VH-VL binders against q9vpl3. Designs and how they scored, part 374

Target 1, 224 residues: q9vpl3
Amino acid sequence: RGKINIQRPKAPHYERARVVAVTQPKYPELPKAKSCFKTRAERTQQQQENPYNEIIAREVRNWLDHSRLVAFFHLSSITADDIFRVRVQLHKQNLHLKSYGSKIIEQAVKNTRYEAIVPLFHSNHCIVFSPDPEKTAALLRIVRRVPQMVLLGGIVEETMLSRNQLVAYAQMPGLHAVQAQLVQTLSQAPGHLIQQLQAHQNSFVQVLDVHAKNQMNEETPKST
Key: E = the ipSAE of ESMFold2; O = the ipSAE of OpenDDE; V2 = 0.75 times the mean of E and O plus 0.25 times the DockQ between their complexes.

## First folded at step 12 (VH-VL)

Design D130 (framework fv_anetumab; at its last fold request DockQ between E and O 0.36; V2 from the best seeds 0.71)
Fold by OpenDDE, fold request of step 14:
Structure D130 (fold): chain C 224 residues (1-224), chain A 121 residues (1-121), chain B 111 residues (1-111)
Amino acid sequence: as target 1 above (224 residues)
Amino acid sequence: QVELVQSGAEVKKPGESLKISCKGSGYSFTDYWIGWVRQAPGKGLEWMGIIWPEDSFTRYSPSFQGQVTISADKSISTAYLQWSSLKASDTAMYYCARDEGIYESYYFDYWGQGTLVTVSS
Amino acid sequence: DIALTQPASVSGSPGQSITISCTGTSSDVGGDNYVSWYQQHPGKAPKLMIYEVSNRPSGVSNRFSGSKSGNTASLTISGLQAEDEADYYCSSYTSSSTWYVFGGGTKLTVL
């Protein structure tokens, strides 16, 4: 019984070869698995077409339109617990901390006056909304507890402010105080003007008096 | 008018516990940080720590971490500084102060009158 | 270690102008605009005189002014009066674990 050479199997008889060739199971070509990997473009498009995203974008727009104070923060390695604690403290001051995806923000502010804020949202971020711009100082006191919240800028009374400008705004006396100061300054202005006018007149009179005295001294004849 | 009123002078022995108080009035107590500052006799001011009274969030100076406890009772607008075991070296004037600063600006605009703590054998 | 250095003492005559310096050891000390100054009379609590380098609180005399150059903040007292005799402390925010740092204090004597 000849050793079956497994490395070089003898070609089957012609008839057997034909039968084997015809009976070879044609495995259907596995449908080229559409690479489940949606292209970045497809993913982006799907996110844009998500009705849920539209709803959230509308919410963001609503917050922007009804807030007199909006502050933008970068979040650097902050824990969920820390965010929660800050949120609670802010809420007690009628400050509303929200977090949205960058794409949602982009969708929300597209073709609006707020479109300029889009570059601020390239990383992990949160937004604080308030109907009261006077709460800016309170906001900035509370966020001191979380150094991971980095102020990027904000919107106050529909005006975009840089980080430094927002801090400066928070440090300003209240509108009423400023108004009071203005009134006080304006009330003093006429007095100051009068004093200045009088000072010039007095100076002029003094110069004239000196001139007159000098003329009188020149007219006194040297009595030899 | 904003005012911080501290508890009276204390004379204690080493090893005793102590809790001194600072009561704020004339402002919203929960909307401002309250700090504690130590001044040893003839020495300068030393920041000890600070508290947010609303939820009692605290931050300590490294030098005072674990040495003292800062707390607050917002219901009575009062901040506290306490020792579990006093040392002679704790003899000092202790001030509470309100922090008016915002974001990265830190400064104390109103100060308590101070509490003298004397620890002697 | 984050430290603010002040001269131990400064003196001046009535009517003169004096300056007290406060120098930070690190660039992290006193972010460009966050230096405060306090006045302390003997047996009294400190009083805020200057905040954010150059701002005066209400009720503080205009004789007190603050400035900063580089890592050195300065308190200037013009028209020196006897009542100005006190200890003066600078303070700054630090980004480190230590939020507040005080200088060593300067004794001002009016001669």
Scores: ipSAE 0.854, ipTM 0.934, lowest interface PAE 0.5, mean pLDDT 87
Fold by ESMFold2, fold request of step 14:
Structure D130 (fold): chain C 224 residues (1-224), chain A 121 residues (1-121), chain B 111 residues (1-111)
Amino acid sequence: as target 1 above (224 residues)
Amino acid sequence: QVELVQSGAEVKKPGESLKISCKGSGYSFTDYWIGWVRQAPGKGLEWMGIIWPEDSFTRYSPSFQGQVTISADKSISTAYLQWSSLKASDTAMYYCARDEGIYESYYFDYWGQGTLVTVSS
Amino acid sequence: DIALTQPASVSGSPGQSITISCTGTSSDVGGDNYVSWYQQHPGKAPKLMIYEVSNRPSGVSNRFSGSKSGNTASLTISGLQAEDEADYYCSSYTSSSTWYVFGGGTKLTVL
């Protein structure tokens, strides 16, 4: 039954909550004054050891929440100079090139509609985020200089798009209403798109490419 | 209103250097690729290379790698094609053109008027 | 690199339809690569007529159409008119080092 000693209670809950969620070692006796002034290097190191994954996953969640354009790429071997130069060119267009581990992506999209994207990150990858979906054409124009970046698909206005759907979106004349209708039309079978992205992306992309091409060449407009 | 205006015709001797220009207007010059295309007298079109003017990243056709230099000055919206030592076989019309392609699409939508380069002794 | 194969010349009478072929390989015209077509009148710069196999730029007559089958792209001009007399070039992507390869050109003569 227990050797519970009432005279030795645990530290107050609010004090444990203020301490970073790293409870393995005991802090010095006077944590409220001197221990609160850890150096910048020490704080960064401790955060990296224990809660680093959660901080970065929260960062990814913020990018997903505030980006109206998200593009996913497979990234093959590339020099640091080449990827840096592409990052600079993308940044000038408010396009933000990032890379995260699949564990962090899984944590970031947990309990969201985007959980289906996790399998895309089992191999080398990068992600481009932007608040500006009208910058999709600029993104796709710039990345042609880097054959190591292979477009897999993306998210536009919270709608998941295949590679061909994202390219079709980017080729619109820039009128937002027309681009939004095209995205909705291409997304009519979201379950089929998700399955192809998870299993046989190339085959699904080819089918949608033919469909989008036929719709783009027809004079009959699609209505809302 | 997109316009590419090239420098005037050139008459040169073998061994001389030359730099011809292509000035873009009516669009954001640093947001599009600019290519150079050669056409020898009575012959077809040959792609020489392409440049991203914002940072001067270039891609040369294998046939022209090391034979010419493609460059740009983004502050004056101008691309250049340059030879360090001209040959008689460089006699041709040279066009600059804007590439409007995005992912896996490649085409030139606007072309300069051409610069005739004549190299003879 | 190697030029895409086009017939050296083609001719037709006003009002007829004609087709100009552009034959390459599975590495350029074949497969999933796009093809573009350019018209060039004597002494003038080329003008884009068709991009991405079958798309017409604004201002290009609907008499011009493009298609592709296997390793061959085709430019079709219907209702042939005197002003269509020009040289026509196709172009395709080949590789990451060669973004453009042109055909040898086809001289269209309107009889």
Scores: ipSAE 0.800, ipTM 0.901, lowest interface PAE 0.8, mean pLDDT 80
ESMFold2, look of step 12: ipSAE 0.799; ipTM 0.905
ESMFold2 (binder alone), look of step 12: mean pLDDT 90; pTM 0.936
OpenDDE, look of step 12: ipSAE 0.837; ipTM 0.919
ESMFold2, look of step 13: ipSAE 0.717; ipTM 0.864
ESMFold2 (binder alone), look of step 13: mean pLDDT 90; pTM 0.929
OpenDDE, look of step 13: ipSAE 0.810; ipTM 0.905
ESMFold2, fold request of step 14: ipSAE 0.730, 0.696; ipTM 0.865, 0.845
ESMFold2 (binder alone), fold request of step 14: mean pLDDT 90, 90, 90; pTM 0.936, 0.934, 0.933
OpenDDE, fold request of step 14: ipSAE 0.848, 0.850; ipTM 0.929, 0.931

Design D131 (framework fv_anetumab; at its last look DockQ between E and O 0.43; V2 from the best seeds 0.67)
Fold by OpenDDE, look of step 12:
Structure D131 (fold): chain C 224 residues (1-224), chain A 121 residues (1-121), chain B 111 residues (1-111)
Amino acid sequence: as target 1 above (224 residues)
Amino acid sequence: QVELVQSGAEVKKPGESLKISCKGSGYTFTDYWIGWVRQAPGKGLEWMGIIWPEDSYTRYSPSFQGQVTISADKSISTAYLQWSSLKASDTAMYYCARDEGIYESYYFDYWGQGTLVTVSS
Amino acid sequence: DIALTQPASVSGSPGQSITISCTGTSSDVGGDNYVSWYQQHPGKAPKLMIYEVSNRPSGVSNRFSGSKSGNTASLTISGLQAEDEADYYCSSYTSSSTWYVFGGGTKLTVL
């Protein structure tokens, strides 16, 4: 029995080669997942036409329309656990932390007054919504625990605010306090004005009285 | 009016455990950070750590990490600072303070009266 | 190590204006607007005098003012009074694992 040359196996006899060739399992070419060959354009188009994206975009718009406080954050290497913990704390304050894809945001705000926020969403981001603008300070106190949440800006009472402006807003006394102070200041102003006006009138009357008395004294003929 | 009231002075021996308290009033206790600051006799102020009372999230200064434990009981608006084993070097005045700052602004607007801790053999 | 450096002591006469400096070791210490100042009288708790470089809390005298130039924050006390004699500490936010850092303190003596 000839030593099977393992290094250069002799080609099998023609008949054997034929049998081997016919009996070789033809493994079906794994269907190249069509998804792997979709052009960027096709993928983008499919994402745009996804009915689900439209639903989510409507949700985003609904949040924007019903929120008096909206804050935008960049997320830098934050863990899911950290996000969850912050979300819980925010929720206790009636602050709602949401995260959406940039395309969804773009779709949601297209041709709306919120279109200016699109540039903020080029990276990982989250949005905090609240119906109460007075919660801005609470929000900014809570997020201190997560340095990975970087404040980008926000919307308060339909006004777009920069990061610094939003912080400044949070530091302001509540609207009611400011209004109370204004009312107090305004209520004091009329009293002072009335006093000043009365002082001038009283002075004028005194001067006129003196003048009248002097005229009466001049008209009394010295009956010598 | 916002007020922080701390527990009374403590005299302890080395190796003993201690827990001092800081009770907040006049504001929503769970809406503000509470910090602890140490001041050794004749020395400056040292930040030890801070706690968010709502969920007891705590952050420590590296120098105090593992040396003390900061905790809070929100039900009674009280923050705590505790040692498992006191050292003579722990002799100091300890202050709790409310952090009024927001976002990246950090400052203490209200302070407790301080708790003197004396550790002597 | 992140540190805030203050002069150990400053002195002034009544009616004068004095300035206490607080210098950070890096730009990361005392970000542009995050410096606070505290006054501490002997045997008393610290009192906030200035926050965010230049803001005064309610009840703090207008004689106290804060400023910052570069990495140095300054507390200025105008019209110095005997009651101003105290220790003064600056504090700042740090971007590091240490959220707070205090300066070494400055003893102000009114002569």
Scores: ipSAE 0.805, ipTM 0.899, lowest interface PAE 0.6, mean pLDDT 87
Fold by ESMFold2, look of step 12:
Structure D131 (fold): chain C 224 residues (1-224), chain A 121 residues (1-121), chain B 111 residues (1-111)
Amino acid sequence: as target 1 above (224 residues)
Amino acid sequence: QVELVQSGAEVKKPGESLKISCKGSGYTFTDYWIGWVRQAPGKGLEWMGIIWPEDSYTRYSPSFQGQVTISADKSISTAYLQWSSLKASDTAMYYCARDEGIYESYYFDYWGQGTLVTVSS
Amino acid sequence: DIALTQPASVSGSPGQSITISCTGTSSDVGGDNYVSWYQQHPGKAPKLMIYEVSNRPSGVSNRFSGSKSGNTASLTISGLQAEDEADYYCSSYTSSSTWYVFGGGTKLTVL
């Protein structure tokens, strides 16, 4: 019953069709496809009509203003379960893992000394905030389980630190007063540090994209 | 200050199960990785695996995946190494060690005294 | 099972300097990868002597130093003393297989 063809197809044709289907990219969702074709005027209007973007930007500003430690990571593809488990482990140490759109970050740091960090958020990213700069070592021990989180640098006590400087800060022994003096001594011109971080980030992103494409070759192209 | 104290020596027969322990003190146990290392008699050191005790996240050496179970009980600051069925080739000294490495750095700063496991018919 | 190559034995006289090598690949010893060194006396647990290529833990004599060039790490012991007689192991993390690896060990004999 039913008009179902149960005859098996030829193996070579069947195998070729199966391989092609596995490697076919998944089509974007309809809303995302429509967003890709929006004009500049329509994009601007949608941004103006999203008051929750300003609420989220205020949240980011509050985190930046009240965090003595901020760490920036490039984030490769990771399962929701894995990132959730990492967020829980960080939270137990008063380390708060967040991710925001680059537009919201730009809005949050506008007219601040931190405007230069915006280019770091062009790629997939996450940020860890904490009021406790002494938790930097704990952060970096937990992150070891997540090769998808690649450290780019950070801010300690309002001072921009490169990746190497942040790791060195985390390993420094001694009293809090000594650590505060060291952070001040390690400070460099913000523009120079951002240029080095951005160049380093582009190199890492290229390496990560090659590995991610190799891993995801059978599914879909990597989005943005 | 930091101490890792392992359970005592064991003499077992092939096919028996065994669970040995490693208790950490003098630091916050759930803030550090704990690794297990084997040393067969007269042989070198072999890494077996590592655990994050707070949520029991583990990674195993491919040579030991499926051969042993690494676990932890954070309420008593203790990590475990367990066999479901011992073999004579499991005769070795077993060390636990704390891994203090951060971000792409991996090293064991404190070691337990070792647990000698002897498996013979 | 051992990916890192060390000489089986090395000897020296008291007061001399000796170097123990640890050779691997670009995926474990080379590049940005870190190497650590452990000392083990007979019947005792290993003791960390050098971490992150060249750093000494608190309480380790400055007679011990570490370095790396290409795919070879080196442990140098200056002013050799009888108490330095032990087995020495290098260790690294191999990114290609995502696990720790130890060298085969080097027996140091003080003549």
Scores: ipSAE 0.689, ipTM 0.854, lowest interface PAE 1.3, mean pLDDT 79
ESMFold2 (binder alone), look of step 12: mean pLDDT 90; pTM 0.934

Design D132 (framework fv_anetumab; at its last look DockQ between E and O 0.40; V2 from the best seeds 0.71)
Fold by OpenDDE, look of step 12:
Structure D132 (fold): chain C 224 residues (1-224), chain A 121 residues (1-121), chain B 111 residues (1-111)
Amino acid sequence: as target 1 above (224 residues)
Amino acid sequence: QVELVQSGAEVKKPGESLKISCKGSGYTFTDYWIGWVRQAPGKGLEWMGIIWPEDSYTRYSPSFQGQVTISADKSISTAYLQWSSLKASDTAMYYCARDEGIYESYYFDYWGQGTLVTVSS
Amino acid sequence: DIALTQPASVSGSPGQSITISCTGTSSDVGGDNYVSWYQQHPGKAPKLMIYEVSNRPSGVSNRFSGSKSGNTASLTISGLQAEDEADYYCSSYTSWSTPYVFGGGTKLTVL
């Protein structure tokens, strides 16, 4: 029995080789996951056509339409735990922290008055919504605890504000206080005007009286 | 009217523990940061730390980290500053103050009357 | 370490205008607009006089004004009165980790 050369096995006899070749299990090529070969365009198109994205986009639109305060934040390496903690604090103030994908935001605001916010969403971001614009100060006090939340800007009463403008808005006295001050100022103005007008009229009447008295004195004939 | 009322003067020995208080009134206590500031005799003001009373989130100055504990009880609108072991060098006036600032603006608009802490052997 | 430098003392006569300076070690100290000023009378708590460089709280006299140029913030007191004699401290935002830095204080004497 010839020593089986383990290093260079002799090629099997032709018939054996045929049998071995035919009996070799043909392993089906693992289906290349179609998802791995989808072009960027195909992936993007599929994402755009996702009914779920449309639903979320509608949700975003609904939040935008019903919020009087909207604040945009960049998130820089924030943990889920930190976000959760801040969310809880914000929620207690009726501030709603949400995070959406940039594509969803784009879809939500396309051909709307909010389209200008799209450039803000190129990176990790979150949005805070509130029905009460008076909560702007509260929001900005709470977010001080999280340096990873960087204020980018916001929308207040349908007006887009820069970061600085939003901060300035938060520092202003409440609308009611300002209105009260305006009313008070306006209510004082007529009183002063009336006083000034009356003063001039009174002065004029006094001058006329003096003039009339002088004329009467001139008409009294010196009875010699 | 916004008011912060602090606890009375304390005279302690080294090694003793102490907890002083600051009660806020005239505003929503949980909506503003409360800070503590130390002033040693004849010296300037030193920030120690701040607390968010709603959830007791606290930030400390590096110089005071681990040296003191700041806490709050929102149910009674009170902030606390405490030492586990006092040192003679802790002798100072301690002020609590409300931070009215927003975002990156930090300033104290209302101050407590101060609590004098004297630590002597 | 970020430090704010104030003059140790400033003096003026009644009716004069005086200025107290607060200089940061870096241009980044306090950012563009985050400087505050406090007045402290002997044995009293500090009182906020100016916030965000130039804003006056309600109840603070219009004689007090704040400005900033470069890394130096200034508190100006016009029409100096005897009651203005006090210690004045500037404060500035530096970083999130150290949001409060105080100057060394300036003693104002009214002559």
Scores: ipSAE 0.846, ipTM 0.930, lowest interface PAE 0.6, mean pLDDT 87
Fold by ESMFold2, look of step 12:
Structure D132 (fold): chain C 224 residues (1-224), chain A 121 residues (1-121), chain B 111 residues (1-111)
Amino acid sequence: as target 1 above (224 residues)
Amino acid sequence: QVELVQSGAEVKKPGESLKISCKGSGYTFTDYWIGWVRQAPGKGLEWMGIIWPEDSYTRYSPSFQGQVTISADKSISTAYLQWSSLKASDTAMYYCARDEGIYESYYFDYWGQGTLVTVSS
Amino acid sequence: DIALTQPASVSGSPGQSITISCTGTSSDVGGDNYVSWYQQHPGKAPKLMIYEVSNRPSGVSNRFSGSKSGNTASLTISGLQAEDEADYYCSSYTSWSTPYVFGGGTKLTVL
């Protein structure tokens, strides 16, 4: 990993100026997106004083327990309209964009296998949950329009994945694609069939290996 | 399986308008970016812009911003490239192409057959 | 202003290996940006040959390989065949506002 932020241009100010130029009858826009995520200290203090933090933490636990895909992003300053449009596109793919305070995340994952995610919430962030791990590629196609969302990593089938591992997972052929590739190989001339099966079996092993590691991580949580 | 079929060749005069089309089939059209690429006669490839067909979000190359309009009609799985007033310098082959890249990867995996646009007086 | 440099032409004999270069800057080909390669026969649409520097799409011969070193990406074609005669274009990510920049193209002639 180590993707340089230099490849993410100054989208917030540039995009806002371009939108204003295109939509001449609009009034100048207040950057309300910054007010939603701008003051982490205020959000932390408010939630520290709110007696209902445990209710929200239970919501996070429910999302984590029932989502086969969880993706973590750093979130830079973005307009409310832009983040809303992305949320709509994600929702159409059963991908659910959420944000929670770091103290709530700490409460939610306390004494769980997911306690390692807490450092990801030092800065402004968002999380995408989904029951459909096959939607990882769709997620990563949609977020290309939002340079303000910088992928940090994720959880697939209850296994923690780094940024690069999650991207690699998204690019793997699904079981249907692997099955179709196998059928295509079998329909070729018999003289080369065994060589082609050995070349394609690595694709099957990669998909099965990811699932086996996910299940092994689930089935043998070592105490603590 | 994946196919992009473009509208036929066009011969136009300077100042005329034109809208060419690109119909996708064999995949979920609204799940992938569609790009437009220009190739002037005897010249190389030049990216013009991309569109997310589900909500018609577009990005244009700085070289083409304000000179063309990219749009889509998701109900018929079709993307469009449009000029309000053609110039002789718009004579080129125009390709649509699907982008399969994720996150920070950008590449075109399937291309239409191209639409030749000829603008002459 | 932003452009990738390719040789105008290269040539080789059948069975030979040839390499086509694509040189940019630290802002595009350099660093950890991805490069793709396209083949275009006369009168036909481009075809993706290499993506993400070195990956081959399904159905592309393993005679085609890609690599990158510093600010230069390379397409290598081994076991050159007559049907490899075509124009070859590299493309690189540059920035969010310009995610596709193409090289000028290289005409490959098979002697």
Scores: ipSAE 0.794, ipTM 0.902, lowest interface PAE 0.8, mean pLDDT 79
ESMFold2 (binder alone), look of step 12: mean pLDDT 92; pTM 0.947

